# Designs tried in a protein design chat: VH-VL binders against q0aze0. Part 111

Target 1, 268 residues: q0aze0
Amino acid sequence: MKIILVNNRFKENTEKKAQEIAGQLSALNVEVIIDNGLDEPYAGTVDFIMVLGGDGTMLRAARRYGQRAIPVLGVNMGTVGFLSNIEINELAEYLPLILREEYSLEARMMLEVAVFQQQSLLTRVFCLNELLLRSNSPRMLSFALEISGQKLEPYRGDGLIVSTTTGSTAYSLSAGGPIADPQLDAFIVTPVASHIINKRPLVVSPEREISLHLLEEREAIIGIDGQIKMDFGAENRVLIKRAPHPLLMVNLKAKPFFTSIDRSLQRQ

## First folded at step 4 (VH-VL)

Design o5a (framework fv_oberotatug)
Fold by OpenDDE, second read of step 5:
Structure o5a (fold): chain C 268 residues (1-268), chain A 126 residues (1-126), chain B 107 residues (1-107)
Amino acid sequence: as target 1 above (268 residues)
Amino acid sequence: EVQLVESGGGLVKPGGSLRLSCAASGFTFSNAWMSWVRQAPGKGLEWVGRIKSKTDGGTTDYAAPVQGRFTISRDDSKNTLYLQMNSLKTEDTAVYYCTTDLYYTSSGYSPYFDYWGQGTLVTVSS
Amino acid sequence: DVQMTQSPSSLSASVGDRVTITCRASQGISSWLSWYQQRPGKAPNLLIYAASSLQSGVPSRFSGSGSGTDFTLTISTLQPEDFATYYCQQANSFPLTFGQGTKVEIK
């Protein structure tokens, strides 16, 4: 068995823990790779991904490895979030199950985000939570939303969020989006401070494509999972699709999502 | 519009050297990872090598058949990709294409070739 | 290295036909598979990436499926401009490798 440990390179405690766990796993004849901020995702094949940290670390891991159809386990290290399955102090208990591959998987839809400069593709990324279009100035944006070629009325406001159901409890929620069952595949399109008070979030089929572009010469940014930022202007277009494959999240411990929503959100 | 234009191809004797160029436009070249792919006459496609962006280290990778003989480099100020070919062999005869492979920091990379030049022919013959 | 094997090496079809090309990897490559089209005398063009994602500008009659080791490119209704050679390419590991190609010819 080969396991990759993904930790938060900015948190020393996660690095130390990764090294410790690597030692333990090695003692059990498990090959271990540590991704402590590698320049690029590890290119070799692995059987299991263990994410040490919080939701942010999971989001990064998902972007790096989510398209490889590898089981991903979130191991929480003292943070509050939605994406970890077990606590670090529980790892020893569940390690035998991991090594025996006695766990269930939960498929989580990811976004495929393509950013264009006119007809030229600038970048393509996969992400677990959301794409954010936001003004980079105190001025509101005017932008066009298209869903499967259907042009909606122009949006005017601070921005727009396109989120997965997983991401529904992230920034989308703060912007007034609905909480979605993470077992459901759907886009959630949430306006950010629209000047039109009646603009409501949209729940969109994962089979559809979403396109965004600015209708005026304004400076904006694209944010991905709250961790990636890039400039977005009038010459740019973003196309959002369902990723070809979902993230395969390991479910070792049952977590009652709906029962614990309030508790989790209040702690953040 | 993305445009890649290869040049520098021609006839060369075995053991000789040749330098190919690829002029890029229509995208931020300095941020792009670039690759060379070749195609022998009447044959399939073969990856030659790649070069990362400077921000990502600017390192290179090569296919085994050209390792130690070919060198990929870039001049971001000129939006130009290069392929220095030394110790050329008859088996290196091919149309050489420059291509892009996308990478975005912290999000991984896409080792797919989104855009291709029209290629430049290199013929190695005695 | 990962070897990519396409089948068939060549096929004859008519305009309007459904065409299916397969690609097999010597080892699991997850969804890191792309398809390219190369018309005679032209450079290759990306059709499908990540096994099933359609490249921008590519007609919807093209589709890709598969994961792991077995992949398929399908042209639902062959058009005159589709007579070309098609290549699969794995992007899972380096060195990057291509299939040997499938030539789609006029019947």
Scores: ipSAE 0.000, ipTM 0.503, lowest interface PAE 11.6, mean pLDDT 90
Fold by ESMFold2-Fast, scan of step 4:
Structure o5a (fold): chain C 268 residues (1-268), chain A 126 residues (1-126), chain B 107 residues (1-107)
Amino acid sequence: as target 1 above (268 residues)
Amino acid sequence: EVQLVESGGGLVKPGGSLRLSCAASGFTFSNAWMSWVRQAPGKGLEWVGRIKSKTDGGTTDYAAPVQGRFTISRDDSKNTLYLQMNSLKTEDTAVYYCTTDLYYTSSGYSPYFDYWGQGTLVTVSS
Amino acid sequence: DVQMTQSPSSLSASVGDRVTITCRASQGISSWLSWYQQRPGKAPNLLIYAASSLQSGVPSRFSGSGSGTDFTLTISTLQPEDFATYYCQQANSFPLTFGQGTKVEIK
């Protein structure tokens, strides 16, 4: 068995734990590849991905490996999040089930984001939560939104979020978007501090294509899952669509979404 | 216009305490990861620590020289970042800068410091 | 900790000169390096991120290159406002670390 162990390169304690766990897995005749974010994603065939860290580390793992249809398990190392399934102190208990492939999988949709300059593709990335278009200065943006070729009236404000249902509890929620059942497939389009009072969040089919471009030259940024930051100017266009494959998340123990989010909202 | 304004610096005795504040404006403070970076007189830059946004867990990280003595906190309702400095040493004498990356500085993209305040001087002398 | 070493520690140059500053990491940091400029008595400002990406509002005479352990900041045609101290910073490993600085002085 070959497992990728994903950890956070910016968290020294997590790096030490990753090495320790890799040693334990190697002693059980499991081949371990450590991905701490230093290099491009491991290109070889693997059987399982174990993510050590919080939701942020899971988002990186989903971006790097989510399109390969490989089971991904989130193992929490600190603050409890929505994307982890077990705690680090539970790993020893669940490891036999992992090695025997005794778990269920939950499919989560992902976004495919393509950024263009004129007609040239600059980059293509995948993400689990959202794309954020935002101003990189105090000045309001003016931008165009098209949904499957339908041109909406111009937006004026701080930005826009295009989110998956998994991302509904992340930035979209903070901007006033709805909480969505992650078992549903949909895009959630949420304005950020819109100056136009009648701009509301939209819930649209995941078969739609969404495009964005600036109507005025402004300092703006495209953000992906809160982790990738790209400059975005009037010469740029972004195209967002459903990614070809969902992320396959491992369930080893029950983690009821609705009671978890309800408790989280009462504490915030 | 993005602005970060530090305050609270001054002269303190070794073993003393001091709290620095950083007033932020011109951006959505609650979404930003914030850091403190210091610079001893005539020396280079040294990262002190950071605090993540609440949506990213609100966790803090510190450089080894200040671990256990300094505490970073934030008040999103006031758009203010704090650095509580305890058990101050003469080696802590420096200009302290408030810094931000207006978008995340987690493992998916490199942390860098988009904006800096003008700094506040902390002098620790006997 | 990743140690960042800049070369030279200082240099003297004239307006119009091409200036190069090198930064070396004690271990591989991929492209996760930023460059900052600090003018005397002022706070630092970001010039370059991700080794080669120019920050918005920064003049095109500044450019960055390199990957792994060796990185270079180039100023193609030095201007009077460019006399300053320059710092590299790695973002690959925790804790974040800066180079010792390179002072660009008038000749």
Scores: ipSAE 0.005, ipTM 0.440, lowest interface PAE 11.9, mean pLDDT 85

Design o5b (framework fv_oberotatug)
Fold by ESMFold2-Fast, scan of step 4:
Structure o5b (fold): chain C 268 residues (1-268), chain A 125 residues (1-125), chain B 107 residues (1-107)
Amino acid sequence: as target 1 above (268 residues)
Amino acid sequence: EVQLVESGGGLVKPGGSLRLSCAASGFTFSNAWMSWVRQAPGKGLEWVGRIKSKTDGGTTDYAAPVQGRFTISRDDSKNTLYLQMNSLKTEDTAVYYCTTEWLYYGSGSYGMDVWGQGTLVTVSS
Amino acid sequence: DVQMTQSPSSLSASVGDRVTITCRASQGISSWLSWYQQRPGKAPNLLIYAASSLQSGVPSRFSGSGSGTDFTLTISTLQPEDFATYYCQQANSFPLTFGQGTKVEIK
């Protein structure tokens, strides 16, 4: 077995903890590759990915490896999050199940984001939570939204979020989007500070294609999972669709999603 | 020991330029998102801008008051963050702090966990 | 921009007192709020992140609560080193914004 360990790069002593876990796995005849974010993603064949950290580390791992159809386990290192399945102190308990491949997999849809300049493809990026289109200046944006070729009335406001169901508790929630069961596949389309009354969040089939472009020249950006930023102007178009492969998340124990999110929202 | 040490502050005339440096040690600088936060004498904290790690795109973001005048850059080989300040105004007078921006989630983050001691920039004639 | 408003702007307290500071966001920020302490002449230090999570090395007398738009920082038993200015900061959306600060002074 060959396992990639993805570090939480921003926590104290995470490199030492990753090395400690790698030593334990090596003693069990498991080959370990450590990905701390400095190098290019490991290009070889891998059987399993273990993410040591919080949600931000999982988002990076999903972008780097999510399209390879490899099981990914989130191991929490002590911070708040929704994408981890077990705590670091539980790893020794669950390691025999991992090595015997005795776990279930939960498929989480991902977005494929393609950015064009005129008719030329500039970039193709995958993400787990969302694409954000927003103004990069004090001026509101005027932009067009198409869903599977159907042209909606123009939007005016600060921007738009196209989210997966996994991303429903991230930026989409802050912008007024619904909380979605992450086991459902759907796009959530949430306007950001819309100036037009009755522009509401939309929940649409994951088989739809979503297209965005500016209707007038403005300084805007495209944000991916809060981690990647790209300039976006009137000569650009973005096409969003379901990624070819879902992220395969390892489920070793029951996760109380609804009670966790309810507690988070009601915390006073 | 995790440390950030700012330098380069001083007195400058309105319309002038100044370059601040921030030396990082005790952590893997190349993996960190870095921010500048300022504080005018006797006033509160104001976020100036940030730069993401190279693996996360290496892009920069700025607060509206400094957009177009200030530029943030980094040299990962030297573990150093920079703030180039141009077209300085009297209202830019402040202590400038270098910070790390820890753990990210969606569009949000968990705030600034490591801070330098600050360097004073005074803009006056 | 998300506007952060703290209450009170200042308060007087004695060692051993329970102190509560509130912070209100102009729009929903979920739980993405941090609290900082700044002692006179010193740089700020992070006390609490994600509204309620205690930063490593911070004494357990500090606690945070709240979600959405209303947040509180509590110091259960004030110590001499706690006389400082406290700031809330939203980490939910660009640009990052701070509250105006709450000064905790010796009574």
Scores: ipSAE 0.000, ipTM 0.384, lowest interface PAE 17.7, mean pLDDT 84

Design o5c (framework fv_oberotatug)
Fold by ESMFold2-Fast, scan of step 4:
Structure o5c (fold): chain C 268 residues (1-268), chain A 125 residues (1-125), chain B 107 residues (1-107)
Amino acid sequence: as target 1 above (268 residues)
Amino acid sequence: EVQLVESGGGLVKPGGSLRLSCAASGFTFSNAWMSWVRQAPGKGLEWVGRIKSKTDGGTTDYAAPVQGRFTISRDDSKNTLYLQMNSLKTEDTAVYYCTTDFVYYDKSGYTFDYWGQGTLVTVSS
Amino acid sequence: DVQMTQSPSSLSASVGDRVTITCRASQGISSWLSWYQQRPGKAPNLLIYAASSLQSGVPSRFSGSGSGTDFTLTISTLQPEDFATYYCQQANSFPLTFGQGTKVEIK
């Protein structure tokens, strides 16, 4: 068995903990690859991915490995989040179940984001939460939104979020989007500070293709999962569609989504 | 328009405490990773610490010289970043900048794409 | 910690000159290096990220190159507003570290 340990190189003591866990797994004849984010993703075949950290580390793991259809387990190391399944102090208890492949999988849709310079593909990236289009200057944006070939009336405002249902509790929520059941497959399209009355969040089929481009020369940024930024100008176009594979998240322990989100909203 | 405005700097005695604030506008603050970077008079730049967005776990990291003495926090409802500085030392004298953090493609490396104007903290006896 | 060393610490140049500044990391940082400009009395501004990517709004006379441990910032045709201090920053590992700075001053 071969396992990738994804850790957050930026979090205190995570390198030490990753080495400790790798030693424990090696003693059980498990081959371990450590991915701390410094190098390219491991290119070889693996059986399981264990993410040591918070939601941010899981988002990075999803971008690096989510399209490989490999089970991914989130192991929380201190920060409360929505994407981890077990706590680090529970790992020893659940390890025999992991090694015997005695767990269920939850599929979480991902976005495929392709950025073009007119007709030329500049980059393609996958993400678990969302794409954010935002202004990077004192001026609001004027931009075009097209959904499966249907051109909507122009948008005017600070930007737009295109989110998965997993991302519904992230940036989309802050911008006034709905909370969505993460087991539902859908795109959530949420305007950011729209200057046009009645531009509402949209919930659309994940089979839709969404495209965005600027109608005026403005300085803008597209953001991916809050972790990647790309410059975006009037000569650029972004195309968003469902990624070919969902992220396969490991369930060893029941995590009640609705009571967790309700508690989080009441505490804030 | 990304705008960051620091405040709270001033003169403080060694061993004292000071809280800096950074008011953010022109972007969705709750989504941003934020850092504090300082610059002693006539010297270079030194990273102090950072805080991730709530979505990314809201975790903080600090440079060794300030670990245990400084605390970074954020109030997303007020679009404000804070730096609580305790047990201040003369070597903490610097202009303190707040920044928005830009995360690179696929490798989680990052840089500081927008900076405030800075606020001066002077620690002297 | 990754130590960043810039050379030269200062240089004198004339408007129209080609200026190169180098930055060396004490260990490999791939392409994860940024360059900043700080004009006297002002906050730093980002010029280049990921070793060679030009930040939006930054003039095309600025360019970056390098990977691993050795990096360069080039200003192809120095303008009056370019007399400033330049800093490199490694973006690869914590703690994040800056070079000591290179001051570009009038000849």
Scores: ipSAE 0.005, ipTM 0.431, lowest interface PAE 10.8, mean pLDDT 85

Design o5d (framework fv_oberotatug)
Fold by ESMFold2-Fast, scan of step 4:
Structure o5d (fold): chain C 268 residues (1-268), chain A 124 residues (1-124), chain B 107 residues (1-107)
Amino acid sequence: as target 1 above (268 residues)
Amino acid sequence: EVQLVESGGGLVKPGGSLRLSCAASGFTFSNAWMSWVRQAPGKGLEWVGRIKSKTDGGTTDYAAPVQGRFTISRDDSKNTLYLQMNSLKTEDTAVYYCTRDIYTVSGSYFPDYWGQGTLVTVSS
Amino acid sequence: DVQMTQSPSSLSASVGDRVTITCRASQGISSWLSWYQQRPGKAPNLLIYAASSLQSGVPSRFSGSGSGTDFTLTISTLQPEDFATYYCQQANSFPLTFGQGTKVEIK
């Protein structure tokens, strides 16, 4: 068996813990590939991905490996999050189940984001939570939104979020979007401080294509999962689709979504 | 895999200017803090300065000998790091390396990958 | 600034020897010390970070130890490709500072 171990090299002690776990797995005849986020994703075949860290580390793992249809387990390293399933101190207890492939999988949709400069594809990335278009200056944006070729009335405001259902509790929630069951597949399109009176969040079929472009030259950025930032100008266009494969999240321990989000909102 | 390739070095007279470039590949450049480190002929390593990722503020820091004369910048769309060197002195003669840095929340940081280096000679 | 002092400045060794290089910081740096290898005409390569953590791809014959102000790099069984200059570097406080280097030469 071959496992990718994803960690956050920039957090103190996580690299050392990753090496310790890799040693333990190697002693059990498991081949381990360590991914600290800086090098290119491992290109070979693997059986399992173990993510050591919080939600941010899981988002990076999903972006790098989520399209390969490989089971991904989130192991929490001391901070509470929505995307981890077990705690690090529980790993020894669950490891035999992992090695015997005795777990269930939960499929989470992902976004495919293609950014164009004029007619040329500039980049293509995948993400688990959302794409954010926002102004990078005090000036509001003027931009066009098209949904499967249907041209909506122009937007004027600070920006727009296109989110998965998994991302409904991330930035989309802060911008006034609905909380969605992550087992549903849908795009959630949430305006950010719209200047136009009747712009509401939209919930649309995941089979639709969403495109965005600026109507006036402005300083703007495209943000992906809060981790990737790209400059976005009037010569740019972004196309958003459902990614070909969902992220396959490992479920070893019951972690009920609705009670978890309810407790989180109550704490605020 | 991880590759850093410097360019732009050469011969410059004292008081002159030169801009170095570093082309990065094999990792997510936008997530990385980057530094410049130099080495005078036959001497040891000397840190020049760093630039943080844009997510971490994009701020720059410099060693005292170059403060006010050198400027570090980055272009994440091109995966390129720059070092603008102004008011060059003979003691700036060195091989200049670009590096990818690892950092911690406490502010500790160190280079983990180095480019091949580019020679800057400041001489009349 | 934190000053880093290496000892010795040079040493002569044969293939198969055990080599130890020391590094001392002028003030406490916890475990935030890195070791680099520079072969003649080449760029430096990271060997060890956080005093004792081996960089991916670096042979297990390299090891580091120490904390606070005193640190050591050990090469358990010197190989031909290990004849190089070695540098320590503190990663605890700004600005980054390197030791003066230790040249490992063939006997």
Scores: ipSAE 0.000, ipTM 0.379, lowest interface PAE 20.3, mean pLDDT 85

Design o5e (framework fv_oberotatug)
Fold by ESMFold2-Fast, scan of step 4:
Structure o5e (fold): chain C 268 residues (1-268), chain A 126 residues (1-126), chain B 107 residues (1-107)
Amino acid sequence: as target 1 above (268 residues)
Amino acid sequence: EVQLVESGGGLVKPGGSLRLSCAASGFTFSNAWMSWVRQAPGKGLEWVGRIKSKTDGGTTDYAAPVQGRFTISRDDSKNTLYLQMNSLKTEDTAVYYCTTGRYYILTGYPYYFDYWGQGTLVTVSS
Amino acid sequence: DVQMTQSPSSLSASVGDRVTITCRASQGISSWLSWYQQRPGKAPNLLIYAASSLQSGVPSRFSGSGSGTDFTLTISTLQPEDFATYYCQQANSFPLTFGQGTKVEIK
C-alpha cells in the first residue's frame, strides 16, 4: 500500500505529526510519500491520500489529487471544519480500517476552471469550493454571464461566485448564497454586492457550462478556493464546468452536515 | 548535475545592445521557469525578469527598470535561455545570472531560485 | 513593491560562533521567503525556501524561521566556508525583491 500524507509544513505540530504518522505507517510496511506543498504533486500511483490539517489543506489536496479517483481522508488537527472526517486523536482507532480498506466513499463534485487570454488557454485548474470573480479596486465590475449558451442580462457589482455544493458554506454563504446539501450536484451562482436589484443566487445543473468576461476594462481578480489568485482583465475569459472526476472522500464515521452547519451559524 | 552557463557579456556603450545566452543541462529545461537576476559591482541582487515554460503559456514578466528594453526568450530544442538587452544604460552594468525557479499555480506556492549559473559581466560605459 | 531590509548590513564572527541575520518585509509576505548564500567571487546558492525549509545538500547548521514581516536566518556553528554574503528574497508578490545583503566577515 502506498499513501500520500498531505500536510501544511508551516504549522509546526502538523509537520511533526506527519513525520510520526509516516514512521508508524512504514513500520506497518506501508510506503509513505509526504506532500508538504513545496514540490510538484507526486506523479506515481497511490492507493490512499491522508490529509493532516484543516479545510485549507484539504482544498489544496483536492486541487492536486482530486481528479485521480483516489480515496482522500481528512484528519482534523485542531479547528473543526467541514472537510475532515476524523480527529487526529481518533487516527489510531481508525487506522486498521484504513489499511483493510473498510470504509465508504462520498463523491464530491469539483469545478474545472479554464482561464483564457483571447483564444489562448492560460491555465486550467480544478477546485472543490468555488471560483470568485471580484473587483480589485473601489470600482464596480461590469461583466457578462453566460450559462450553456444563454446570455444573461449584464451584471454590475463587486463580483460573482461560482460554487459547488461543498462550497455552499464557504464564500458563497458570506455573499448570501444558499446552504446546499453536499450530496447534491449543482453549481451555485452567487452575486457579490450586485448593483442591480433582484440579481439572486442561481442553482443550476452541474452539466451546464458557465462563462464570464468583463464588459469594461477594470482591475479584477479570479480567486480559486481562496488560495489561488489571478489577475483578470477585459481580454480574459473564464470557462467553468463540472470536473471529469469527483473528489472521493473517505467516510469512517458519520458526520452530521446539517447539525454541524446549524451549530456554526449560531456561533458566528 | 544541474549546470547553467551564461555567455555574451562584455563592454558596450550607452544606447547599445547585447544578447546574453544561458546553456542549461542536467534537468528537463522545457519544463522549467527561467529567470535573469543581476548584481551591480559591489551591490545586491536584483530580479530582472522571468519566462514560463511553454506548457504554462511561455509568458514573460519584467522588472520596471528594464520593461520595454529587455526581452527574455528561450529555445527548448537547444536548452538555451536568452536575454536581449536594448537601449543599455550605465545603470545596467552588472553581472547577469541565469537561474531556474519554481512557481506552482495549482497550489499558489511562491517562486524561488534553486539553481544559478556563474554569471556574465555586462559593462555599459563610454 | 515589497521592500526587504536586512540587519545587520555586516558582522564579524569567528569559526564556531552562532550567527543570526534578520530580514524585514515592508508588508506581509506570509512564509514566502528564501535565503541565499553568496561566497566571494561565486554565484548565489539557495539555502532556505518557504521561510524554514532547508534545501537539499545544505548543512543542517543553517535554519530559517519567521512569518509575516519578520524573518531570521541562523547559522548555529559557523564554519570557514560560511564567510559570505547572505540575501533574503520575497516571492509573495511581483516584482520579486531581495534584501540588500548581510556580509559575514572573519574577525
Scores: ipSAE 0.000, ipTM 0.374, lowest interface PAE 20.1, mean pLDDT 85

Design o5f (framework fv_oberotatug)
Fold by ESMFold2-Fast, scan of step 4:
Structure o5f (fold): chain C 268 residues (1-268), chain A 125 residues (1-125), chain B 107 residues (1-107)
Amino acid sequence: as target 1 above (268 residues)
Amino acid sequence: EVQLVESGGGLVKPGGSLRLSCAASGFTFSNAWMSWVRQAPGKGLEWVGRIKSKTDGGTTDYAAPVQGRFTISRDDSKNTLYLQMNSLKTEDTAVYYCTTDKVWFGETYYGMDVWGQGTLVTVSS
Amino acid sequence: DVQMTQSPSSLSASVGDRVTITCRASQGISSWLSWYQQRPGKAPNLLIYAASSLQSGVPSRFSGSGSGTDFTLTISTLQPEDFATYYCQQANSFPLTFGQGTKVEIK
């Protein structure tokens, strides 16, 4: 068995714990590849991905490896989050099930984001939560939203979020979007501080193509999962589709979505 | 063209205060993690502290010699980084540089890739 | 705190020479080390990050190697513009710490 161990080395004790776990797995004849975020994603074939950290580390792992249809387990390192399944102090208990492949998988849709400059593809990235288009100046944006070729009336405001159902509890929630069951496949399109009173969040089929471009030259940013940031100008266009493969999240113990979100909202 | 320009340095007596500014241009300042690094005359580099972007938590970190005395802040609407220095000591005499942090995906820190020209702070009786 | 120690503190070299500077960390920092160049009267310039990755725009004569506690910066063929002070910096843990510097002087 070959496992990728994804960690965040800037968290207290994370690097030391990753080394300890890697040593324990190697003693069990498991080959371990450590991904601490610096290098290119491991290009070889692997059987399992173990993520040590919070939701941010899971989002990075999903962007790097989510399209490979490999089981991904989130192991919480003492942070609050929605994307982990077990706690670090439970790992020893669940390790035999991991090695025997005795777990279920939950499929989570992802976005494919393609950013163009005129007709040239600048970048293509996958993400688990959302794409954010936002103004990065005091001036509001004027931009066009197209859904499967249907041109909506122009948007005027601070921006727009295109989210997966998994991302419904992230930035989309803060902008007034609905909480969605992550077992559903859908795009959630949530305006950010729209100056047009009837611009409501939209829930649309994941088979739709969503296109965004600026109608006026403005200083704007495209954000991906809150981790990748790109300048966005009037010569740019972004195309958003459902990614070819969902992220396969490992489920070793019941972590009911609705109970988890309810607790999170009550605490803060 | 990414550019950082520090200002606000000068001569101050021990126990005094100074506020340094760093004007940023040529990039999206609100996305950048920013640091202050100082260099005493004829000596080496010393990290003072940093501030993350607001979207990455907006948190600050400080080196022990300045903790509790110095405060780093930012005004994204003005593309400006600040260093508020209180209870200044002779040991704080240095050229102060503002820098952009080289960060990958908001979590991985590589170092400091763009540096300003520096502004001299002299703390003397 | 992770203490960074450079060796030598200074060296004299001629244009065309191969120059090697060493940096040692007081504890393991994996590959999280950056190298900076500071020319007299100027701000520092990032040369290398992640122990061995060359910063965009930096000449290929600069290279870095090492992991754990021992790191090396090499200048394969010294040019006149390379007479400067070089600093290593660990990026592994806070507080961020620099070496004391190595001054490369004209022989």
Scores: ipSAE 0.000, ipTM 0.406, lowest interface PAE 15.9, mean pLDDT 86

